VHH binders against CTO1 family protein C17G9.12c. Designs and how they scored, part 14

Target 1, 274 residues: CTO1 family protein C17G9.12c, of Schizosaccharomyces pombe (q9uue0)
Amino acid sequence: MLYIVDFDETITTYDTIHLLAEAVNKPEEWSVISDKYWQEYLAWREALPHSTTLTSYLPLLGGSRYLEEASIKRIEKSQYFSGLSEGALDNIVQLITLRAGFVEFINALVPDLRVSKTIFHVLSVNWSARVIEQTLLHHTDLTADLLCVHANDFDFDTSTNTTNGRILARNASSLLMNSTDKVREFRRIVQTDAVSSPLNVVYIGDSPTDFGCLQISPISILMRSNQKYYDILSRFEDVQLVDISEFPVQKAVPGKKIIYTCSDWCAIQKAFLA
Below, E stands for the ipSAE of ESMFold2; O stands for the ipSAE of ESMFold2 at other seeds; V2 stands for 0.75 times the mean of E and O plus 0.25 times the DockQ between their complexes.

## First folded at step 4 (VHH)

Design s22 (framework vhh_7yz9_2; at its last look DockQ between E and O 0.95; V2 from the best seeds 0.73)
Fold by ESMFold2-Fast, scan of step 4:
Structure s22 (fold): chain B 274 residues (1-274), chain A 120 residues (1-120)
Amino acid sequence: as target 1 above (274 residues)
Amino acid sequence: QWQLVESGGGLVQAGGSLRLSCTASGFTFSNYAMGWYRQTAGNEREWVAFIGTAGDTTYADSVKGRFTISRDNAKNTVYLQMNSLKPEDTAVYYCATHRYYGSGSYFDYWGQGTPVTVSS
């Protein structure tokens, strides 16, 4: 089995990206960054046509990449994250809580991970691969040699061991900002790992940045973090949402992508590790 | 605990005015940009107006020149002054917080909504 999994609100109970900005503790400076992004985002969204299928919706989501890119460039130009230490990032880990059943699920996989019978990847638009890695190491039986994290990360100055404020891709071909970027890396992972073994591929995510991967993965699981995202998917004519307790579906509706739904990792463990 | 409470909705004649209020509690209101949205039965929520933390405003084209968004940080309240109301403005109106922390990282807390009916 090849697992490719989102981090924020899929593995974690709450979003963790906000903890990065809060660690800098300059809320008024962050408000300028945040307000500018929202003004641009709302103007962009107002111009979007209505979509009746996931297939037609995905290109529209991809069209927002320039907004995310402009935001990251503004953050870098302001040097908002410049001077942030590794220790400050490690302190964030103490604030992170994980979804029910995740620790038990991953710990049960560790023996199979050690012999490459199962492969587990994290694929995230988060700005700190370090926070993701430290969270997994702190809470689970995963060791550094078993970590496969694809995300963004801060660029650390060798002389000071603090960030220079730049955000770089880590274990990815370019910055991970939206659904299209995640699909690109999903395909890279599958090509690398699935070619050497006949593994089933499972994608697990919760939000629009995951929608492209949910569409193309052989097995797709939506973690129900937000009712709004469930509602969006449920309205698409080419999507069929099915509770994971019914996995695997015997009579799929032709022309519809099955996306299984769950609220925690206990349901996933029951479906796959029974 | 985050809470947003809208008030001021009701029935009004075309050409009339209403002022909606949204009072926040349980968080530092001054750190959040605020927005107003509206929804008609069977449709997705439509953005109406935005006010940033410094008071900068933007509006949807359909309401520009007729609606005014404002805020009072001392009262933890955001307002929507609606003038020259049209029957097409009939909807349930919602206020929401806006805070961005990265792609996919948004702090959007929503109120329960207040209904506005504009008769012809």
Scores: ipSAE 0.694, ipTM 0.883, lowest interface PAE 0.9, mean pLDDT 90
Fold by ESMFold2, look of step 6:
Structure s22 (fold): chain B 274 residues (1-274), chain A 120 residues (1-120)
Amino acid sequence: as target 1 above (274 residues)
Amino acid sequence: QWQLVESGGGLVQAGGSLRLSCTASGFTFSNYAMGWYRQTAGNEREWVAFIGTAGDTTYADSVKGRFTISRDNAKNTVYLQMNSLKPEDTAVYYCATHRYYGSGSYFDYWGQGTPVTVSS
């Protein structure tokens, strides 16, 4: 089984990207960046056409690239994240809690991970692959050789051994900013690691950045972190939402993508491992 | 502990005016951009107006020239002055905080809403 899994609000209880900005503790400087993003986001959202299918909705989500790029450029120009030590990043790890059942699920997988019967990847738009990695190594029985994180990461100034304010791709062909970027990297992971048919691939995510991967993965799971995202998917004529307790589906609807839903990792473990 | 309390809604005749207020507590108000939204039964909440932490404003096309958003950081309050009201402005109006923290990461705290009815 090849697991490809989102991090924030899928593995973690709460979003963790805000912890990165707050650790710098320059809230007024961040307000300038945040205000500009919101102005651009609201203008983009106001212009979005109505969509009744996930298939037609996904290209619209991809249209957000320019505003996500503009935000990262503003952040880099301001040098907001410059000067963080590895220790400062590791302190953020101590603030992160994992969603119920994840530690048990992952620890149950470790024996199969060691013999390559199962493979586990994280795929995330997060800005610190280091924080993701250290969180998983700290809270679970995973070791670095069993885990692959595809995300963004802070670049370091070698002369000071602190972050230099740039955000770079890590284990990805380019920055991961939106749903289209995640699909690009999902396909690369599958082409590299899937030994059997796509039916051995599971994608698990919670939010619109995951919607592209949820559409294309053979087995797709929506972690119900926010009712809004469930509601968005439930309106699409080409989507069938099914509670994970019914895995595998008994009544396929032609022309609809099955996306399983759950609220915690205990339900996933029961469906797949027990 | 965060609170957003809207007030000033009510019944008004078409062509009339209302001023909505939203008073905040439990957070550093001046660090948050604010927005007004509205919702009719069975529909998604619709963005109406935005005001940044520096006071810059943006409006939805349907309200430009008729509505004005403003803020008073000393009173922890955001306002929506609604002029030339039309029956289609009838909705429950919500204020919200806006703070972006990264790709796909932002904090939206919402008030409970104040109803506005615009009669013909």
Scores: ipSAE 0.659, ipTM 0.874, lowest interface PAE 1.2, mean pLDDT 90
Fold by ESMFold2 at other seeds, look of step 6:
Structure s22 (fold): chain B 274 residues (1-274), chain A 120 residues (1-120)
Amino acid sequence: as target 1 above (274 residues)
Amino acid sequence: QWQLVESGGGLVQAGGSLRLSCTASGFTFSNYAMGWYRQTAGNEREWVAFIGTAGDTTYADSVKGRFTISRDNAKNTVYLQMNSLKPEDTAVYYCATHRYYGSGSYFDYWGQGTPVTVSS
């Protein structure tokens, strides 16, 4: 089984990206960045047409790229994230709570990971691959050689051992900012690992940045982090939401993508590792 | 605990004016952008106006020139002055605050809404 898994609100109980901005502790400076983003977001959202299918919705989500790029450029130009120590980032790890059942699930997987019967990747728009890696290494039996994180990361100034204010891609061909970027990297991971292994692919995510991967993965699981995301998917004519307890559904449903749903990793373990 | 409380809604004839207020508590109001939205039954909420922490404003095309958003940080209050009202402006109006934290990372908080009816 090739697992490709979102981090925030899928592995973690809550969003962790806000902790990065808070670690800098310059809320008034962040307000300027946030204001500019929201002005652009609202203009973009105003122009967005209604969609009745996930297939037509996904290209519209991809249209957000320019506002995400503009935000990162603003952040880099302002040097907002310059000067964070490794210790400041590591302190964020201790604030992170993992979703129920994840530690049990991943630790049960470790023996198969060591012999390559199973492969585990994290795919995230998060801005700190370091925080993702440290969280997983600290809370689970995973070791660095069993874990591959595809995300963004802060660049470090080696002379000061602090962040230099740049946000760069880590284990990805370019920055991961939206659903289209995740699909690009999902396909790259699958092409590499599925070609060299007869593994089936599972994508697990919780939010609109995951919707593209949920559409194209052979097995797709929506972690129900927020009812609004479930509601968005439930309205699409080409999507069928099915509780994970019914895995595996026996017959293909023509014209509809099956996306399984669950609220925790205990349900996934029961369905997959029973 | 965060609170946003709208007031000032009601029934108004077309061409009239109405001023909405939204009072905030439980957070540092001056650090948060504020917005007004509106919603009719069976439809998605529609953005109306935005005011940033520096007082910069933007408006949806449908209300430009007729509506004015403003804020008073000393009173933790955001206002929506609605002039030249049309029947199409009939909706429940919500104030909201939003904060961007990164790709896919947003915080939003919504008031309970105040109804506005514009009769022909």
Scores: ipSAE 0.672, ipTM 0.875, lowest interface PAE 1.1, mean pLDDT 91
ESMFold2, look of step 5: ipSAE 0.645; ipTM 0.859
ESMFold2 (binder alone), look of step 5: mean pLDDT 84; pTM 0.841
ESMFold2 at other seeds, look of step 5: ipSAE 0.616; ipTM 0.859
ESMFold2 (binder alone), look of step 6: mean pLDDT 83; pTM 0.841
ESMFold2, look of step 7: ipSAE 0.652; ipTM 0.863
ESMFold2 (binder alone), look of step 7: mean pLDDT 84; pTM 0.845
ESMFold2 at other seeds, look of step 7: ipSAE 0.625; ipTM 0.854
ESMFold2, look of step 8: ipSAE 0.623; ipTM 0.859
ESMFold2 (binder alone), look of step 8: mean pLDDT 84; pTM 0.844
ESMFold2 at other seeds, look of step 8: ipSAE 0.483; ipTM 0.795
ESMFold2, look of step 9: ipSAE 0.635; ipTM 0.870
ESMFold2 (binder alone), look of step 9: mean pLDDT 83; pTM 0.842
ESMFold2 at other seeds, look of step 9: ipSAE 0.667; ipTM 0.875

Design s23 (framework vhh_7yz9_2; at its last look DockQ between E and O 0.94; V2 from the best seeds 0.69)
Fold by ESMFold2 at other seeds, look of step 6:
Structure s23 (fold): chain B 274 residues (1-274), chain A 120 residues (1-120)
Amino acid sequence: as target 1 above (274 residues)
Amino acid sequence: QWQLVESGGGLVQAGGSLRLSCTASGFTFSNYAMGWYRQTAGNEREWVAFIGTAGDTTYADSVKGRFTISRDNAKNTVYLQMNSLKPEDTAVYYCATHRYFGSGSYFDYWGQGTPVTVSS
């Protein structure tokens, strides 16, 4: 089984990228960045047509790339994240809690990871691959050799051993900012590691940045972090949402993508590892 | 802890005006952008107006020239002045906060809404 898994609100209980901005502790300066993003986002959203299928919705999500790039450029120009030490980033790890059942699930998987019967990747738009890695290594039996994180990361100034304000891709061909970026990297991971039938690939995510991967993965799981994302998917004519307790469904509706749903990792463990 | 309380809704004849208010508590109001949204039965909430922390405003095309958003940070209040009202403006109006934290990361908080009915 090749697991490709989102981090924020899929592995973690809450979004963690906000902890990065809050660690800088300049909330008024961040408000300027946030306002500009929202002005651009709302203008973009106002221009979007209504979609009745996931297939037609995904290209519209991809159209957001320019506003995500503009935001990162504003953040880099302002030097907002300059000067964070490794210790400051590690302190963020202490604030992160994991979703129910994840630690048990991943620790049960470790023996198979060691012998390459299964493979585990994180694929995330988060801005700190370091925080993702340290969180997983701190809370689970995972070791660095069993884990591959595809995300963004802060660049470091070696002379000061602090962040230099830049955000760069880590284990990815380019910055990971939206659903289209995740699909590109999902395909690269699968091409490298999937040597068996498509049934051996599972994508798990919770939000619109995951929708592209949820569409194309042979086994797709929506972690129900927010009812609005479930509601968006449930209205699409080409999607069938099925509780994970019914895995594997043997009578798929023609023309619809099965996306399994769950609220925690205990349900995934029961379905896959029982 | 956080609260947004809308008021000022009601019944008004087409062509009339209403002023909605939304009073905030439990957070540093001046650090949050604010928005107004509206919803009719069975439909998604639609965006109406936005005001940033520095006072910059943006409006949905359907309300430009008729609606004005404003804020008073001393009173922790955001307003929506609604002029030249039409029957299609009938909806429940919600205020919301908006804060972006990074790619795919936003938190917003919503009021409980105030109904507006525009009769012909």
Scores: ipSAE 0.599, ipTM 0.848, lowest interface PAE 1.4, mean pLDDT 90
Fold by ESMFold2, look of step 6:
Structure s23 (fold): chain B 274 residues (1-274), chain A 120 residues (1-120)
Amino acid sequence: as target 1 above (274 residues)
Amino acid sequence: QWQLVESGGGLVQAGGSLRLSCTASGFTFSNYAMGWYRQTAGNEREWVAFIGTAGDTTYADSVKGRFTISRDNAKNTVYLQMNSLKPEDTAVYYCATHRYFGSGSYFDYWGQGTPVTVSS
């Protein structure tokens, strides 16, 4: 099984990206950044048509690229994230809790990871691959050689051993900002591993940044972090939501993508490892 | 405990005016952008107006020139002055606070709403 898994609110119980901005502890400066993003976001959203299919919805989500790029440029120009130490980033790890059943699931998987019978990737729009890696290494039996994180990361100034204010891609061809970017990198991962291994592919995510990958993955799981995201998917005429307890579905409806749903990793373990 | 409490809704005749208020507690109001939204039965909430922490404003096209959003940080209150009201403005009006934290990371907190009915 090739697992490609979102981090925030899929592996973790809560969003963790806000912890990065809060670690700088300059909330008034962040408010300027946040206000400009929201002005652009609201203008973009005002122009969006309503969609009845996931297929038509995904290109609309991809239209957010320019506002995400503009935000990162403003953040870099302001130097907001300049000056964070490795220790400051590692302290964020202490604030992160993992969703029920994840530690048990991943630890049960480790023997197969060691012999390459299964493969585990994290694919995230998060801004710190370091925080993702340290969280997983701290809480689980994973070692660095068993884990591949595709995300954004802070760049470091070697002269000060602190972050230099830039955000760059890590294990990705370019920055990961939206659903379209995740699909791009999902396909890169599958192309590499599909050539070298006959593994079934599963994507697990929770939010609209995952919707593209949920559509194209052979096996797709929505972690129910927020009822509004379930509700969005349930309205699409080309989507069939099925509780993970029914895995695998015996009879698929033509023209509909099956997306399995669950609330925790215990349900995934029961479906796949037992 | 974070709280947003709307007030000032009611029944008004077309062409009339209302002023909505939303009072915040439990957080540093001056660090948060505020917005007004409205919702009719069976539809998604639609954005009406935005005010940033520096007082800059933007409006949905359907209300430009008729509605004005403002804030008073000393009173932890955001206002929506609604003039030249039309029956199409009939909705439950919600205030919300907004914060962007990064790609895919957005925070919203919502009030419970105040109904506005504009009679023809």
Scores: ipSAE 0.604, ipTM 0.843, lowest interface PAE 1.5, mean pLDDT 90
Fold by ESMFold2-Fast, scan of step 4:
Structure s23 (fold): chain B 274 residues (1-274), chain A 120 residues (1-120)
Amino acid sequence: as target 1 above (274 residues)
Amino acid sequence: QWQLVESGGGLVQAGGSLRLSCTASGFTFSNYAMGWYRQTAGNEREWVAFIGTAGDTTYADSVKGRFTISRDNAKNTVYLQMNSLKPEDTAVYYCATHRYFGSGSYFDYWGQGTPVTVSS
């Protein structure tokens, strides 16, 4: 089995990027950054044409990249994250809560991970690969040698052991900002790990940045973090949503991509690990 | 934890007016931009109006000039004044808090909604 998994609201119960902003503790400065992003996001969303298929919707999601780039540039120019220490980021881990069953699922996988019978990757648009890594190390039996995290990360100044405020790609060919970027990295991971082994590939995610990977993965699981995302996918003529309790579906509807749905990792464990 | 409660909807004749309210609890209201959205049966929620933390406003083209969004930070409340209502404005209206989570989260904190029916 090759697992490629989103982090925020898939592994965690809540988005963790907000915890990064809160760690700086300058809410008035953050509100300026946030307000500008939302003005641009709303203009982008209002311009989106109607789509009846996931296939036609995915290219439209790629159009968000310019506003993500603009926001990251504003964050860097403002120096908002400049001076934040590695220790401050590690403290965020204590505030992170994980979805039911995740720890048990990962801990059950560790023996197979150590002998490469199963491979586990995290693929995230999050700005701190360090927070992702420390969260996994703190809560699970995963050791550093088993961590495969593809995300963005802060640029740390070795002389001060603090971030200089810049955001760089970590274990990815470029910054991870949207669904198109995640598909690019998904394909790179699969080519590296699956070409040499007949492993089944499972993608698990919860939101529009995951939709491209959910479409192309052999096995796709939507973590139901928000009813809105379920509703969006359910509208598409080329998508069939199936509760994971029915895995595996023996006879698919022709022309439709099966995406399994669940609310926690207990359901995934029952389906795959029994 | 985070809660938004909409009120003020109802039945109104075309050309009439309504004022919607949304009261927030469980977070520091003044730190977040607020918005109004609406939904008709079978359709996605559509953006209507936005108000930033500094009070700057933007509107969807369909309501610009007819609707006004405002906020009262002392009362943790955002308002939508709707004038010159049209049958096409018939929808359930939702309040949302805008938090910035990067591209990975399109989750806006939504309330329960308040229905508005505009008769022709």
Scores: ipSAE 0.653, ipTM 0.865, lowest interface PAE 1.1, mean pLDDT 89
ESMFold2 (binder alone), look of step 6: mean pLDDT 84; pTM 0.845

Design s24 (framework vhh_7yz9_2)
Fold by ESMFold2-Fast, scan of step 4:
Structure s24 (fold): chain B 274 residues (1-274), chain A 120 residues (1-120)
Amino acid sequence: as target 1 above (274 residues)
Amino acid sequence: QWQLVESGGGLVQAGGSLRLSCTASGFTFSNYAMGWYRQTAGNEREWVAFIGTAGDTTYADSVKGRFTISRDNAKNTVYLQMNSLKPEDTAVYYCATHRYDFWSGYFDYWGQGTPVTVSS
């Protein structure tokens, strides 16, 4: 089994990008950044044409990349994260709470991970691969040699061990900002690790940045972090949402992508490890 | 614990006005942008209005010129003044906080909603 899994609100109960901002402890500066992003996002959302299928929606969703680029450029220009230490990032790990059953699920996989019978990747648009890695190491039986984390990272100055405020791709091809970027990385992971067994690939995510991967993965699981995202997917004519307790569905409707749904990792463990 | 409580909805005749209020508790209200959303049966919640921490506002095209969003940080309250109401404005209205998220539209702490019915 190859698992490729979103981090924020899929593994964690809350988005951790907010915690990164809080670690800087400049709420007035952060509010300016946040307000500008929301104004641009809402204006973009208003201009979106109606879409009846996930297939037609995904290219429109890709159009948001310029908003994310503009926001990251404003963050870098403001120097908001400049001077933030590795230690400060590590400290926020203890503020991160994980979804029910995740630790148990991962710990049960560790023996199979050690013999490469199962492979587990985290694929995230988060700005700190370090926070993701430290979270996994702190809370689970995963060791550093078993970590496969694909995310963005802060640009650390090696002389001071603090960030210079820039956000860089962790695996230097391009920043992971939206669904299209995640699909590109998903395809790379699958080509490397599962060429001989593509039907044993599972993607797990919760939000629009995951929608492309949910469409193309052989097995797709939506973690129900937000009713809004469930509602968006439910209205698409080419999507069928099915509670994971019914996995695997024996009867597929032609032209529809089955996306299984769950609210925690206990349900995933029952479906795959029972 | 974070809470948002909407009030001020009701039945109103087309062309009339209503003022909705949303009172926040459990967090530092002045640090968050606020928004109003509405939902009709069978549809997802749609954005109506936004107010930033410094008071900058933006509106959905469908309500621009008719609705005004405002906030009172001393009272931890956000308002939506609705003028020239149309039957199409009939919905349950919700307030929400906005946080920066690379791509979310994930909103912290929706309230219970307040129903607005506009008769013709």
Scores: ipSAE 0.240, ipTM 0.651, lowest interface PAE 3.9, mean pLDDT 86

Design s25 (framework vhh_7yz9_2)
Fold by ESMFold2-Fast, scan of step 4:
Formats: sequence, structure tokens, C-alpha cells
Structure s25 (fold): chain B 274 residues (1-274), chain A 119 residues (1-119)
Amino acid sequence: as target 1 above (274 residues)
Amino acid sequence: QWQLVESGGGLVQAGGSLRLSCTASGFTFSNYAMGWYRQTAGNEREWVAFIGTAGDTTYADSVKGRFTISRDNAKNTVYLQMNSLKPEDTAVYYCATHRYSSGWYFDYWGQGTPVTVSS
């Protein structure tokens, strides 16, 4: 089995990007950056045309790259993260809480991961691959040699062990900002790991940045972090949402992509490991 | 534990007014922009209003001029004053914190507060 999994709100109970900003401890400066991002996002989202299929919706989601890129450029220009240490990033790991059943799920996989019978990748638009890696190491039986994290990361100055404020791709061909970027990396991961059968690939995610991967993965699981995202997918005529307790569905409706739904990793473990 | 608790919904006649409240706990409220969203049966959740940390506001076209969003940082509360209510405003109303997110994350905590406007 090849698992490719989103981090924020899929593995974690809450989005963790705000914890990165809090580690800098300049909330007045951060609020200007965050408010500007949200104003741009809400304007873009409100102007987004109505789509009746996931297939037609995905190209429209690609347009979000302009606002994500503009925001990252503003962050870099402001030097907001400049001077942040590796230790400060590691400290926020203790503030991160994981969804029910995740630790048990991963720990049950470790023996198969060690012999490459199962492969587990994290694919995230998060800005700190380090925080993702440290979170996994701290909470689970995963060791550094089993970590496969594809995300963005801060550019660390090796002489000071602090960031210069730039955000770079980590274990990815370019910055991961939206659904289109995640699809590119999903395809690269699948090609690289040479799975025996496409039916053994599972994508797990929760939000619009995951929608492209949810469409193309042989097995797709939506972690129900937000009712809004479930509602968006449910309206698409080419999507069939099915509770994971019904996995595997033996008779798919022609023309519809089955996306299984769950609220925690206990349900995933029961479906795949029990 | 981050929490948002909505209140103030109810039944109101067309042309009437309601004030919704959302009280936050478990985080530094003044550091985050807040918003109101609503959902009608069979439809996806839609954005209604936004208030930034400096008090700047923006509204969906459907409610502009009728609804006013405001915040009271001392009470960790965001409000939605709804005037000139119409039957099409009937929905369950949710508040959200606008944290910079890795996927346009919304914190929706609780069941929302239902608003029914008589037709």
C-alpha cells in the first residue's frame, strides 16, 4: 500500500501554519499579512464560477496560485520569519495535536514500512517540513529513515542556524501552493515508488488543495475537517461521497469518482488494517 | 482548546432584525480576523462578512448595506447585526476565525445558530 497524506487538519486536529507565525511573536505585523491574504482569498472565492463537476472545478482552483504566490512574496519581503531558529520551530511541535487514531495507525504500519511493504508519504503546502518531520518523530514510532515529507521549508542559514525568511520547496520540484502543485508531486511520488498496482495507492486529505489528488488517486479519503469542503464535493455530479465504513464499494456509479469520508484515523485503520 | 460559540438566532418576520454573537475562547482573539458564514439546506456554506484585526470590514454582495459585522476584543466576541431581513436570509449561521492557513482553513466550532425569516 502507498499512502500519500495531507498534514494540516488531516493528520493534525487544527491547521498549524498559524503556529509558525506565533513562534516569531510579532502578532501586529502578522495580522497585516494574514488579513491581506484573507481579503484576497475571500474576493477570489466569491468571484469563483459555479461548477457542477470536480473536473471543471479543478482548473479554477489553479487560479489560487496567484494569491498564494503574492502572499508568500509579501512574507519574504517583510522579513517576517527572518531570524527564526530551528529550536523555536521544534518548540511548536508540543502545541500540535493529532487526530484520533493517527498514532495507532502509523505505529501499526512501522514494521511494514521498515521492509518497504508499505510506503507512507506526507504531501503538504505547509511552510515548515521541519515541523511536520519533528511532529511525526515526537508522536509516533517513525524514525528519520522512514520519513518521506514533501512540503515547503524555510531557508536556513547554516552559519547562524536561523532562517533568512525565504520559503523554499523541500523534497518537491517547486513550491507547493495549491491543488495543481500537489497533483504534480503526487504523480512524481507514484512514479518513483513503483507500486505494483494503482489500486494500492491511497490519498488522504481534507481541503481544496487536496481535491486534485482526491480525483486521481485510486483510493481517495476525505478527512471531514470542515463541513464546507464536504458540501463543495457533495454538489459535484461526478463525485460520490461514501462513508469509509462501506469500503470497498463494489459497484461504483458510472462516471462518478468515489471519495470515502471519515472523521478520524480509527475508521481508516478499521477499513485497511483490521 | 479553541472554541467558537454562536448565539442569537431565532424566528423573525421579514423586515425585522437580529443580532448574532460568537464568543471565542482558547486563543488570543484580538490577533485574528473573524467572519460569518451561512448555509441553507442543499447548498454549500457561503461567506457573509469579514472583520480584520484593525476593524476593517467586507461583505458578500447579497448582504451589503443590510448586515454589519463588529467585534469586541475585551469580550472575545464578534457580532453580526442583521437588518431588513428577507426570507432568503434563512440559514444556519456560523462564525469562523481567519487564521492564515495551508488550505484556506476555517474554524467552525459548534452547531451554528439557526435563523428563520418568515416569508
Scores: ipSAE 0.578, ipTM 0.821, lowest interface PAE 1.2, mean pLDDT 88

